# VH-VL binders against Uncharacterized protein C1F7.10: the designs that were tried, part 5

Target 1, 238 residues: Uncharacterized protein C1F7.10, of Schizosaccharomyces pombe (q09921)
Amino acid sequence: MIRILVINPNSTVQMTESVKSVLDDCTPPNVQLEYLTCPPEGPKAIECVSDGVRSAAVLMKYFEDHPPQVDAFLVSCYSDHPLVTTLRETYRKPCTGIMQASILTALSLGRKVSVVTTTKRYEPLLTDGIHAMGISDSVFAGIASTGLAPLELDSKPRAEVDALLARTALRAVNEMGADVICLGCAGMTHMAHVLEKAVGPNIPIIDGTKAGVELLASLVRMNLFTSKQGVYQAVGSD
Short names: E, the ipSAE of ESMFold2; O, the ipSAE of OpenDDE; V2, 0.75 times the mean of E and O plus 0.25 times the DockQ between their complexes.

## First folded at step 2 (VH-VL)

Design O11 (framework fv_olinvacimab; at its last look DockQ between E and O 0.02; V2 from the best seeds 0.00; counts 0 for: pae E 14.8 > 2, grease 19.1 > 18.9, placed apart)
Fold by OpenDDE, look of step 3:
Structure O11 (fold): chain C 238 residues (1-238), chain A 125 residues (1-125), chain B 107 residues (1-107)
Amino acid sequence: as target 1 above (238 residues)
Amino acid sequence: QMQLVQSGAEVKKPGASVKLSCKASGYTFTSYWMHWVRQAPGQRLEWMGEINPSGGYTNYNEKFKSRVTITVDKSASTAYMELSSLRSEDTAVYYCATEGLMITFGGEIAYFDYWGQGTLVTVSS
Amino acid sequence: NFMLTQPPSVSVSPGKTARITCRGDNIGSYSVHWYQQRPGQAPVLVMYDDSDRPSGIPERFSGSNSGNTATLTISGVEAGDEADYYCQVWDSSSYYVFGTGTKVTVL
């Protein structure tokens, strides 16, 4: 049995439940998912880099007191979240974020990847994160934002949200030239079908959460581990 | 088979409030978004707001946002629209309508497929 | 605000073809819907998604949308077609937008 810890770096339990509701229905064979919500000392919602830093610190402290007994870590925040790097430095166990997982998966399926996200504010941050992966603009079509705040995904009328998602997805394809779309928010996990209907059957829609679980499971099955030779030299006991 | 039956005509004074009802039948009430649209005499149709009967989510035309409240009673399959601070300009026929919503390769499709018979609201001093 | 402009009136003889236009900036990128409203009655959907007919709407009703103009075409016009016609779209900034309306008179 492969155990994967799905970490919500936000202290909002509802976000964890949202992810759980989707993943529990599509968990790969021989994989057990565990879920962790950031302790209440962390931010309710990560809205800036500082929030990410704070949440990472809180969670790392938590792990000191509660050593994780899993085979891999999934950071369920669509960003270059510092927790990903921190976990990689601390443990030998495979670790990835949903952004990284989605992009790597997308590149297995196409050559022009776009990310559909919420607010325009996130566009530069996500772009930088993707570039930090070594992904060039030759394969990155860019970020398409809906203009919605993350919380509005669940609080606004469904018709409005769906319409904006659909239009944004179409923009990614028709204007930005994307041949693969990544969901750029953990909160969009259950909304993939909206994008699929909008762009048609020829454009894969990647859920980074699902992709992350599958990727990590594969890494564990291959008995792979985080490199400890270079940047991720082990700091922790694992 | 889908039917929307609205409440009767109303006569109100300026500054008063009016609450209209729309009873739905012939379909699953919670499966379709409900809208309110009004039409002043000789004028175009004007969208006022919408509600998802499942969950009660609402969205309003900015023009009316401060004065309009849309609600539902699921047990009665009835939608309501309350308009406050009535003005003479609010004299109109008010319609409830169900939404047909579809996401296609061309984008979103949002239209009104069934309409109530309308309710005349007259605001006069 | 997104706006839809229609001609105020269209006159047509029985048996002839009426064309009702709906103009909007890049309206061709929208899904356009059409409603018929007879005097003293509620609107009735006669066309959706540019060119799709609801059940019960005769084939003599057709729709098109491209560029800056959507068009509802009524061939073989009958006396019963006399009504006001409204186009409608959904816009992310304006939500549900109706046209100015066109009165079709059958001479």
Scores: ipSAE 0.014, ipTM 0.521, lowest interface PAE 8.3, mean pLDDT 91
Fold by ESMFold2-Fast, scan of step 2:
Structure O11 (fold): chain C 238 residues (1-238), chain A 125 residues (1-125), chain B 107 residues (1-107)
Amino acid sequence: as target 1 above (238 residues)
Amino acid sequence: QMQLVQSGAEVKKPGASVKLSCKASGYTFTSYWMHWVRQAPGQRLEWMGEINPSGGYTNYNEKFKSRVTITVDKSASTAYMELSSLRSEDTAVYYCATEGLMITFGGEIAYFDYWGQGTLVTVSS
Amino acid sequence: NFMLTQPPSVSVSPGKTARITCRGDNIGSYSVHWYQQRPGQAPVLVMYDDSDRPSGIPERFSGSNSGNTATLTISGVEAGDEADYYCQVWDSSSYYVFGTGTKVTVL
């Protein structure tokens, strides 16, 4: 049995349970998922780089006292989260984040990928993260967002939010040239459903949480591991 | 605009069953979980169960699990809650409610943003 | 059983500040939502995710959540704020849990 630790790097238990609800319905065979919410000292949401840094520090201290007994790690936050790199330096076991997993999966299914997300703030953050993976604009169509700030989005009725998400997905396909879409968040049954209805059955919609679990299970089954030569080498190794 | 319209008041005898309806409009019915919450006179709100209208998946409060059934009619955009083996303690106002969602990098945070007007169910001899 | 405990009542004079607490073990790790219910009416969401206000809710309403206590604060209280208030969280074993409720009386 392959054991994967799904890490919610924020301290909000409801977010962990949202991810769990999605994954428990579609867990691969011979895989056991374990869930961890960041201890309460950590941030309640990851919305900027500093949230990620504070989150990673809290979680690494937790792992020092509670060494994980799993085969792989999934960081369930749609960002270039520093915990991914830190886990790769610390452990030999495979580790990925849901942004990285979804982009790699999308590029196996389509020629030009777009990420659909909720707020304009996330556009530069996700663009930088994707470019940091070495993904060029020849295969990356860009980030499509509602154009609203988080407070503006949260203050709108859900019917207006759904209409904005639907139009955003259609813009990604019709104007930006995307033939595959990644969900720009974790554990998002609602957003997936809205986007699927909007773009129709010919455009794959990639849930990075599902993609991450499947990728990690395949890496473990192939007996693969995080390289301990080069950038993920522990400090002080000779 | 979003609206949830519930069926009218019911008077039932002990041991009977009651089936309440909640008709949704102004949003995509299958995109959000629908919930049922009750409130006995002078008492707190108590969650009974939920349904995903797209797949028909349900979760129930263990307290009610043996007696409650939640269903949907997608073509009518209507959710139903049937409560069997009624007792006097089931006298309450029953609400349907939909989830609101805040979307973040970490996922979705669910809360109840829209509520129906409530249906009074009286269980008496 | 996971439980959220609120004081049964809070009395406040017009223009003053009312504070309604919601106590639960490690509640600071949960997102807390608050509902206002006037007699004979359905609940209305007044605060979600600890401290965010829905559209139409006055800036007088604010929230906080840390440790074992979440708080809904109503500053400059008005007669129309007289109602029952309920906190609510999502819990993996109990799903949706409401607090015991607090009656706010504006005298």
Scores: ipSAE 0.233, ipTM 0.675, lowest interface PAE 4.1, mean pLDDT 88
Fold by ESMFold2, look of step 3:
Structure O11 (fold): chain C 238 residues (1-238), chain A 125 residues (1-125), chain B 107 residues (1-107)
Amino acid sequence: as target 1 above (238 residues)
Amino acid sequence: QMQLVQSGAEVKKPGASVKLSCKASGYTFTSYWMHWVRQAPGQRLEWMGEINPSGGYTNYNEKFKSRVTITVDKSASTAYMELSSLRSEDTAVYYCATEGLMITFGGEIAYFDYWGQGTLVTVSS
Amino acid sequence: NFMLTQPPSVSVSPGKTARITCRGDNIGSYSVHWYQQRPGQAPVLVMYDDSDRPSGIPERFSGSNSGNTATLTISGVEAGDEADYYCQVWDSSSYYVFGTGTKVTVL
C-alpha cells in the first residue's frame, strides 16, 4: 500500500475538501491518500514569497511534532511553493507539487503547454515559477485566464460557464499554439471535462492533483527517491 | 439563485447582546466563507469577521475580537453573529456576505460577491 | 494598519466620465475590488481583481491599479450610476480593508 500525503499548504480547509472530492473517485490501485491542511496559524492564501515561507515553516514545525509515516508527499498548491524543496531537503521520499507535476506530465505528451487558470493577478509569478523549472517559451505557450470568481462558477447558468471555459481553452490551442493544457487549479473535475469536449480528443487536459498522485505512486513503485547529492543533501528526520 | 436572507431589525439597550442570523440558499453552504460587515450611519463599511462553515475556522477584526462570535448551523444553512456589550456606537446596519473558493497562487479570497439585505441594530437608552 | 483613502465626492455630467480614486501605500501590489452602494441598499460588486467585471456590469465600468493609486472609471455616466463607491483589498495583517467611500453625483 503506497501512502501519499496530500498537503494543502494554506489554512483554507475548503481547498483540501475540493481536492479530496476529486481524488476519492480516482485513487490508483494500492494507493492510500492522507490529507493535511496547514494549521490555522498559517496563511489563508499565498500572496507573496513571504507567505510561502511562512506556510512552509508552519508545516515543517507540524511535521516535527507529527512525524509523517508516508511514502511520498504532494503539495496541492498550483505555485512554486517552497514547501516542495523543503520536503525534498528533509526527506528521502519522493516529493512534488501539482504545478511541477502537471508541467512534467504535459511535456511528456505535447510540444507546447498552456496553463488555464482563473485570475490574471498572479500570472507573472506563476510564469516565473514555470521558467524557474528550466522550461522555456519554446515549449510553454503561456497562461490563459478564465477570469471567473468561484461564486460565478457555481451560480452562473451551466451553458454560460461552459462557453467561457470553451473559449479560453480554444484560445490556448488556436491562438497560443498549445497542444496540451494544464489546469491551473486543484479539484476541478467538471472543468477538465468541459475543456476536453471543447478542444476535442487530440488535446490532453492535465489535472495536476491527479498527475501528482500518479507520478509519486510510480516513483515509489520504481523504488526511486529524492536525491541526497547536492542541493537536497539532508540531515534526515528519523 | 444565490440568496442571503437576514433576520429583522433589533433595538437594544447599552450593555446587551444581539445575535443576528443569515440564512443562505441557492448554493452549497459549506463551499463558501461567510462574512459579517457593518456600516454605521454615514460611515464606511467595516469588516467584522468570517467563518468557514465546513470546518468552523474563524478570523476576526481585532477591533471586534473581544465582543464578536460568529457561528454556523450547517443543517439550517445559517450563519450567526453575536455582538456583546453593546454601545451606542454599535448602531449600524449589519450585513452578511459571501466569498468563494479561489484556487490560484496567492489566493483571491478577497472580495464579497453576494450580500444579505442588511439588519439594522439600534442601540439606544 | 493599512488604510485606503478615497475622495468624498465626484460630480459628473450625464454622458461624461467619472474617475474614482483609491489611494493606499503600494496598493498596486494588491488586488483591488469595487462596490456600488445605492441609498438604503446593500453594496454590489462592480469590479474585482483591479479590472475584471462581474457578470451584468456594463463595459463602461473599467478599472486600473498601479503604484499608490487604484481607479474605477465609469464612462458614459447615467443617472442610475449615482451611488456611493468603495474600494477594498485583502491584507494579510488587516484582512478586509474598505476605502473611505466616494459619492458619485450625476448632475
Scores: ipSAE 0.000, ipTM 0.486, lowest interface PAE 14.8, mean pLDDT 85
ESMFold2 (binder alone), look of step 3: mean pLDDT 90; pTM 0.918

Design O12 (from O7, 13 letters changed; framework fv_olinvacimab)
Fold by ESMFold2-Fast, scan of step 2:
Structure O12 (fold): chain C 238 residues (1-238), chain A 124 residues (1-124), chain B 107 residues (1-107)
Amino acid sequence: as target 1 above (238 residues)
Amino acid sequence: QMQLVQSGAEVKKPGASVKLSCKASGYTFTSYWMHWVRQAPGQRLEWMGEINPSGGYTNYNEKFKSRVTITVDKSASTAYMELSSLRSEDTAVYYCARHSEYQLLYDSYGMDVWGQGTLVTVSS
Amino acid sequence: NFMLTQPPSVSVSPGKTARITCRGDNIGSYSVHWYQQRPGQAPVLVMYDDSDRPSGIPERFSGSNSGNTATLTISGVEAGDEADYYCQVWDSSSYYVFGTGTKVTVL
């Protein structure tokens, strides 16, 4: 049994339960998912770089006090979250974030990937994160935002949320040239069908939480690990 | 002190192009979308387009899409708007404006910091 | 299609209340922002998200938005409030839509 820890790096329990409700219904064979919500000292939402830094610090302290007994880590936040790199430095076990997992999956399926996300502030932040992965604008069509905050995905009327998601997805395809779309928020994990209905059956819609679980399970099955020769070597082991 | 400073007035002949600049200071340039809005004499404010300074991604008003190009120079913290095939009807004051920081609290797509405006006159 | 209609002008005496309306189909479901533009000057954001004031905007400015009408209310009007006022929404199809504008004259 492969054990994957799905980490919600914000302290909002409802976000963890939302992700769990979807992933528990589609867990791969011989995989056990465990869920962790950031302790309450951490931020309620990850809306900027400083939220990510504070989140990572709280979670790393938690792991020092409660060593995790899992085979891989998934950081369930659609951002260039510092926890991903910090976990790679600390553990040999595979670790990815849902942004990284979805982009890598998209590039195996399409030529031009776009991300449909929440607020406009995320557009420059996610663009920088994707560029930091070595992804150029030759294969990256850009970020399209709905104007909904992450917590509003569940609190606003469904018809309003669906209409905004559909319009944003259509813009990504028709105006930005995307041929594959990634869902740009962990809270969107149950919404792929809305985008698919809007853009039609020829555009793959990638849920980063599902992609992340599948990627990590695959890496564990192949007996692969985070390299400990170089950048991700533990700092104190020189 | 957050500020947007625009280039000086331009006088152009019909059929020419004009390129206006907007230099940002007092905030992180790449963290906010930049808008271009124009106002013909005695007319309403009219949105032309926007740019994400980090990635260079743009959205344009369909009315201007064939003639307008918005770009940025990140190292200079400067946004540019080029309008081609100028007509007398393009005589207007052109503003740059920063996308509102309040977007993080609400679904708030407004503009909170504005440049002083650049008058473009198109005449023979 | 989607349009925000404002009255062309509103006249008000000093110390009285000016009300500027912005009409749009189902505008109450949108977040409405308001800009003040004095003659020869750039617009200034005076109200965001229907009823919230930016820092530095006097408390005599207030806003509301319901049904098909959003309203900017200026109580205790001063001569310096004489300006053009524009409402604005973001729409997923039209992007940034400005109202037709209202000239507030303080006489």
Scores: ipSAE 0.000, ipTM 0.477, lowest interface PAE 15.1, mean pLDDT 87

Design O13 (framework fv_olinvacimab)
Fold by ESMFold2-Fast, scan of step 2:
Structure O13 (fold): chain C 238 residues (1-238), chain A 121 residues (1-121), chain B 107 residues (1-107)
Amino acid sequence: as target 1 above (238 residues)
Amino acid sequence: QMQLVQSGAEVKKPGASVKLSCKASGYTFTSYWMHWVRQAPGQRLEWMGEINPSGGYTNYNEKFKSRVTITVDKSASTAYMELSSLRSEDTAVYYCARTYDSSKYYLFDYWGQGTLVTVSS
Amino acid sequence: NFMLTQPPSVSVSPGKTARITCRGDNIGSYSVHWYQQRPGQAPVLVMYDDSDRPSGIPERFSGSNSGNTATLTISGVEAGDEADYYCQVWDSSSYYVFGTGTKVTVL
């Protein structure tokens, strides 16, 4: 059995339950998923860089006190979250975030990937994160935002949310040239079908939580690990 | 218990415009897209356009885009469709209809009774 | 422009099975919905998401969808099933697309 820890880096339990409801139905063979919500000292939402930093600090303290007994880590937040690189420095086990996993999956399926996300503020943040992976604009069509905050995905009227998701997806295809789309928020995990119906049957919609689990399971099955030569080498000398 | 009640029949001359209404009751008006679909006598159903009553966002069939405008009055739970530059081929029954499940199924579960628009000279 | 083609008419005897086809390029990758329309009345949803029945629609109505053809099947046809039937999909370029319609006559 391969054990993967799916980490919600915010302290909102409902977000963890949302991801769990989707992943439990599509868990790969011989994989066991464990779920962790950031302790209550952490931020309730990851809306900026400082939220990510505070989140990572709380979670690393938690892991010091409760050493994880898993084979791989998935950070379930669509951002360049500092927990990903911190886990890579700390553990030999594979670690990825859902942003990184979805982009790598998309590059196997289409020529131009776009990300449909929440607020306009995330457009430059996600662009920087994707560029930091070495992804060029030759294969990256850009970020399309709905204008909805993450918590508004479930609180706004369904007709309004679906309309904005559909229009944003159509903009990514028709104006930005995307032929594959990634869902740019963990909270969108249950909404892939809205984008699928909007853009039609010829454009893959990538759920980063599913992509992340599949990627990590494959890395563990191949007996691969985070390199301990160079940047991800342990820093401490204790 | 949900109902869509449409305005009465209209007779117009070519070149005129017509504005039809559709009053919703028995559900939360702003939670579902409202659509307009027409059917010329003895012919197929033809989608004209849609509106999200909450945000006012619209999509139109390319065939009608230059002549059709869909609006809502949230306080009255009423959707409107205005068709301009009327031609004899615009003679049809015009239906309003609601989307069944706006998040998964793009289909029509409740329909108004229809409004006959006759365009003749 | 995306188009859904149906046969103009289907004739069937009471108690027999009627099959109404809806053809479109790669229609099997879409969710197909079906409407029944009696003369002078608004359409009524009789099948959705390829093969699911709305509340109140009898079990003799069934659906399938694969490749380039979706099918609405009415088993044990009754006189009251005589109507026009329309298939419908949602497409990103054409939005809501209705089929050309099929008149089912129970003889």
Scores: ipSAE 0.000, ipTM 0.422, lowest interface PAE 16.7, mean pLDDT 86

Design O2 (from O1 with heavy chain L100F G101E Y103T W104A D105M S106V E107W G108D; framework fv_olinvacimab)
Fold by ESMFold2-Fast, scan of step 2:
Formats: sequence, C-alpha cells, structure tokens
Structure O2 (fold): chain C 238 residues (1-238), chain A 123 residues (1-123), chain B 107 residues (1-107)
Amino acid sequence: as target 1 above (238 residues)
Amino acid sequence: QMQLVQSGAEVKKPGASVKLSCKASGYTFTSYYMHWVRQAPGQRLEWMGEINPSGGSTNYNEKFKSRVTITVDKSASTAYMELSSLRSEDTAVYYCARDFEDTAMVWDYFDYWGQGTLVTVSS
Amino acid sequence: NFMLTQPPSVSVSPGKTARITCRGDNIGSKSVHWYQQRPGQAPVLVMYYDSDRPSGIPERFSGSNSGNTATLTISGVEAGDEADYYCQVWDSSSDHVFGTGTKVTVL
C-alpha cells in the first residue's frame, strides 16, 4: 500500500475535512491517504505570499519534530506554495501541489486551460506561478476568479456560491477560450458538478486534489523520486 | 500533566437523549482531535465520531450520524457528545479519547482516554 | 466495510511469551495500534505505528505487521498483563476500526 500525506497548509480544519470527504470516496486502489492540517500558529487561509511563507515555515518545523512516514506528499492548496519546493529539497519522495498536478493533467486533455479560483488577488499570483512552470499563454487561457474568499465557499449561501462558480466557468469557456478547466481552490473539491452542469459535457473539469493523488500514486508505483541533482539536492550534498 | 475527566453515570429511558462531557487539562485543547468511542457490555470498542476543537468540524461514524452530535466549549476545554433517540442497544460505557500528540491530524491513534461514562438505557 | 479479526482468547503461563494476532485484508500496508483494557478500566495505548512503544510501556511489548496479519508480542508475561487487547487501524472507507478483541489470561 502506497501512503500519501495530504497536507492542508492552512490551519482551518474545515478545509481538511472537505478534502477528506471527497478523497475518501474516490481513493485509488492500494493507496492509503493520511491528512495533516497546519498547526494553529499558521495562517487560517493562504491568500498572499506572506501567508504561504509563514505556512511553510510552521509545517517544516512540524516535520523536523515529527518526521513523516509516508511515500509521497500532496500540498492541498491551489497556489504556488513554497512548501512544495521546500519538501522537494528535503525529501527524495515524490511531492507535488494541486496547482501543478491539475495544470499538467489538464494539458494532457485540452489545448487551452483556465483556472477558476477564489479571489481576484489570486489572478496575478497564479498566472505568475503557472508561467514559472514554463506554461505559455498559447496554452493558458488565464485565471477566472469568483471574488469569494476560500472560507466563503462554505459560509455563504449555497445558491450564491453555485451561481458565481457557474458564471465564472462560463466566462472561462465563452470569453477566455478554455477547453479544459482546473478547480483553483482545495475548498472547491465538492463543487466540480456545478461547473460541469454549467459548461456541459465536452469540457473536462480537473479537481487538483484527485489529480494530485493519482499522479503521486503513479510516480510511487513507477519507483520515481525527486531528483537530488541541482536545485533539489540536500545542503552539503554534491 | 494531562487529564481527561468525564461526567458521571446516566440512566435513561428509551427515546430520551443523553449529553456527556469530557473536560481536558494539561495540554493545548485546540491542538488535538477529540474522539468518542463506546463499548457495550462484553463487546468491542466502537468509534462514534470526532471533533477538531480548533474549528469545530466533526466527522461521524455512519452508524451514529443521524443521532450523534459532538460539540466543544473552548473556553472550558470541554468536549460534549449528545446521543438522541436512545435504545436499549445504546447501553454502554462511553469514552472520550485524544488523537495523536501535538497535531490536528484526522487519522491515527488514541493516546489518552477519559475514565468512561456508563449510560444505561432501560425501563 | 473493513474488518479486523482477533482470536477471542489466548492463555499463557507467567514468564512465557503471548502472541496476539490481528487479521485484516492487506493490513501490512496500514499502521496498526494496540490497546490494553483491564476490567472496569479505560483502554491504554500499548503499541502504535505497528512497533513503537509509548512512554511507560516495558520493552517486553513488541509488534509486527506484514501481509494480512499484525501481531502484538508480550515476552516474559506477568500477572499484570492479564487484560483484553484490541488492535486498531484507520481505513479510508471505514474510518477508525477496532479489532474484535482478545482476552489474555495468565495462568
């Protein structure tokens, strides 16, 4: 059995519970999922670069004190989160974030990907992160935001949230030219059906939490590992 | 020093509800999940549900989901479990138990247990 | 529905070794934890993550887990070890699952 640690890098337990609820219903064969919420001294939501930095620091300190016993790591936050690269520097085991996993999956299925996300602040942040992966605007349609904060996905009336998600997904397809869409927040993992209903049966909707689990399981089954050559090598290693 | 102290024994009639308490001390209450586990006479331990005291999120065993409610009072460092529509089959010792140390992880083991509360459901 | 099955009883003489098994499909891929329960008392964690001992649990307690069987081993058994023992795992479909329990009698 392959053991994957699904890390919620914010300190909001409800976000971990939401991801657990979805993933427990669709865990791949011969995989055991383990869940970790960032300790309470970390940020309640990852809304900016400084939140990501503080989150990564708290979690890396936690792992120093509690060495993880898993085969792979999934950072369950839709951002260019520094924890992903920090875990790759620290461990040989496969590690990815749900942003990276979803974009790679989408580009295997469509020609032009868009991301439906939370706040407008994430539009330039995720664009920069996706560009940093080497993804050009010839295959990236851009980021479409709902204006909802991550915690508002669960706190606002369901009809209001569903309407904003549907409207945003339609904009990504009809105005931005997307033929495949990624869910741009771990908190949206319950909500793929809303986007599917809005855009119709010809446009794949990629849940990064599911994509990340599947990708990591396949990497472990292939006996692959994080390269320890160059950037991700341990300090003092040559 | 860490301690979990549970409320006293209860005797209830069928159809009633019962609310049990578990008061924690000696650790940061909001850093650990709290679970409720029961044991009917001569039977195995049976997990009922959990709560994360930090956010108040809960997860319940499907068997009990319609009748069980777990809550916390952070200011009192106390967890509660309320079980409604009691039947004779609910006669059991009910335990609160803490999840793995120094983490809000949603899976693992129970490192500290309360002393248990006997709930008897009969005439 | 994930199930853990234990033998209902194990008898052992003082100073000898008791072995308590916990059977489950592919249990070797899971982390197994063990609890000791004396009559009228709350369970006490005696083994976690297959083979790690909590503070205060003597070295004569050891654990293993492979294939379809996890085992709690108590060497040099003492009268005070007489108790019911339960294995436990977390499973993605069944949450926290306890074994059927084994009564260890020291005679």
Scores: ipSAE 0.000, ipTM 0.399, lowest interface PAE 18.6, mean pLDDT 86

Design O3 (framework fv_olinvacimab)
Fold by ESMFold2-Fast, scan of step 2:
Structure O3 (fold): chain C 238 residues (1-238), chain A 124 residues (1-124), chain B 107 residues (1-107)
Amino acid sequence: as target 1 above (238 residues)
Amino acid sequence: QMQLVQSGAEVKKPGASVKLSCKASGYTFTSYYMHWVRQAPGQRLEWMGEINPSGGSTNYNEKFKSRVTITVDKSASTAYMELSSLRSEDTAVYYCARSKIYTYGYTYSYFDYWGQGTLVTVSS
Amino acid sequence: NFMLTQPPSVSVSPGKTARITCRGDNIGSKSVHWYQQRPGQAPVLVMYYDSDRPSGIPERFSGSNSGNTATLTISGVEAGDEADYYCQVWDSSSDHVFGTGTKVTVL
């Protein structure tokens, strides 16, 4: 049985439960998912770089005090979250974030990927993160934001949220030229059907939490590991 | 129906020990931490310690660490708290309360369900 | 040693708004939970993770947390809201810490 730790790097337990409700229904064969919400001294939402830094510090301290007994790590936050890099430095086990996993999956299925996300602030941050993966604008259509904060996805009236998601997805396809869309927030993991209904049956919608679980399970099955040559070489970890 | 049922009131002399029980029903006992929280008359709530029923690991408030022991009987879905070397200042209502476990001893930091409380009176 | 301080009492007229504060150093970086305790009864969770309501708690209960102060707000106060209210956080050095408590009197 492959054990994957799905980490919600914010301290909002409802976000973890939302991800769990979707993933538990579609867990791949011979995989056991474990879930961790960032301890309460961490931020309730990851809305800026400083939130990510504070989140990573809290979680790495938690792992020092509670060494994880899993085969792989999934950071369930749609950002270039520093926890991904710090886990890769600390552990030999595979680690990815849902942004990285969804972009890699999307480019296996379409020519030009876009990300539908929460706030406009995340447009430049996600663009920088995607470019840091070596992804050029020749295959990246850009980021489309709804203007909703992550916590507003579950607190605002569903009809209002669905309408904003639908309009944003249509903009990504019709104005930005995307032929595949990634859900740009872990909180959107139960909302894929809204985008699917809006853009029609010819545009794949990628849930990064599902993509991340499948990718990590495949890496573990292949006996692959985080490289300990170069940047992720951790002194004294082996 | 979820329920936490605590043992009855106790009257003890200074220097004695007391052992209280908290029986859980209606949920998976090993999926929740069990905590003990006390409240002296007219005073605030004070956390004493916790136990993970799955592994038996405990964590105690420094104030009580030398005198408190928390244990579980998984077969009976019952948690116990023993407080030794009792003083008159230990007169209080003692509550058990649960918090949900996620991974490796991490738990929700709120207490969603509480027992009815047990009054312990320490007097000579 | 981490400490949470609440005002000892708050008096409010029926139908008005009660605000119960909880002060702690950098409390805005922590998750705050709130409990209601009526005389002779066990505490009841009324707010968790700063602003989330448990099932069965009326919409007139709301919460906020920023800087050094967290607040539980009860709008349209009813006689049945008269109780002691406690805030609570988890702290890595002090574990679970409860506030000093606030008695809400509805007059």
Scores: ipSAE 0.000, ipTM 0.433, lowest interface PAE 15.4, mean pLDDT 86

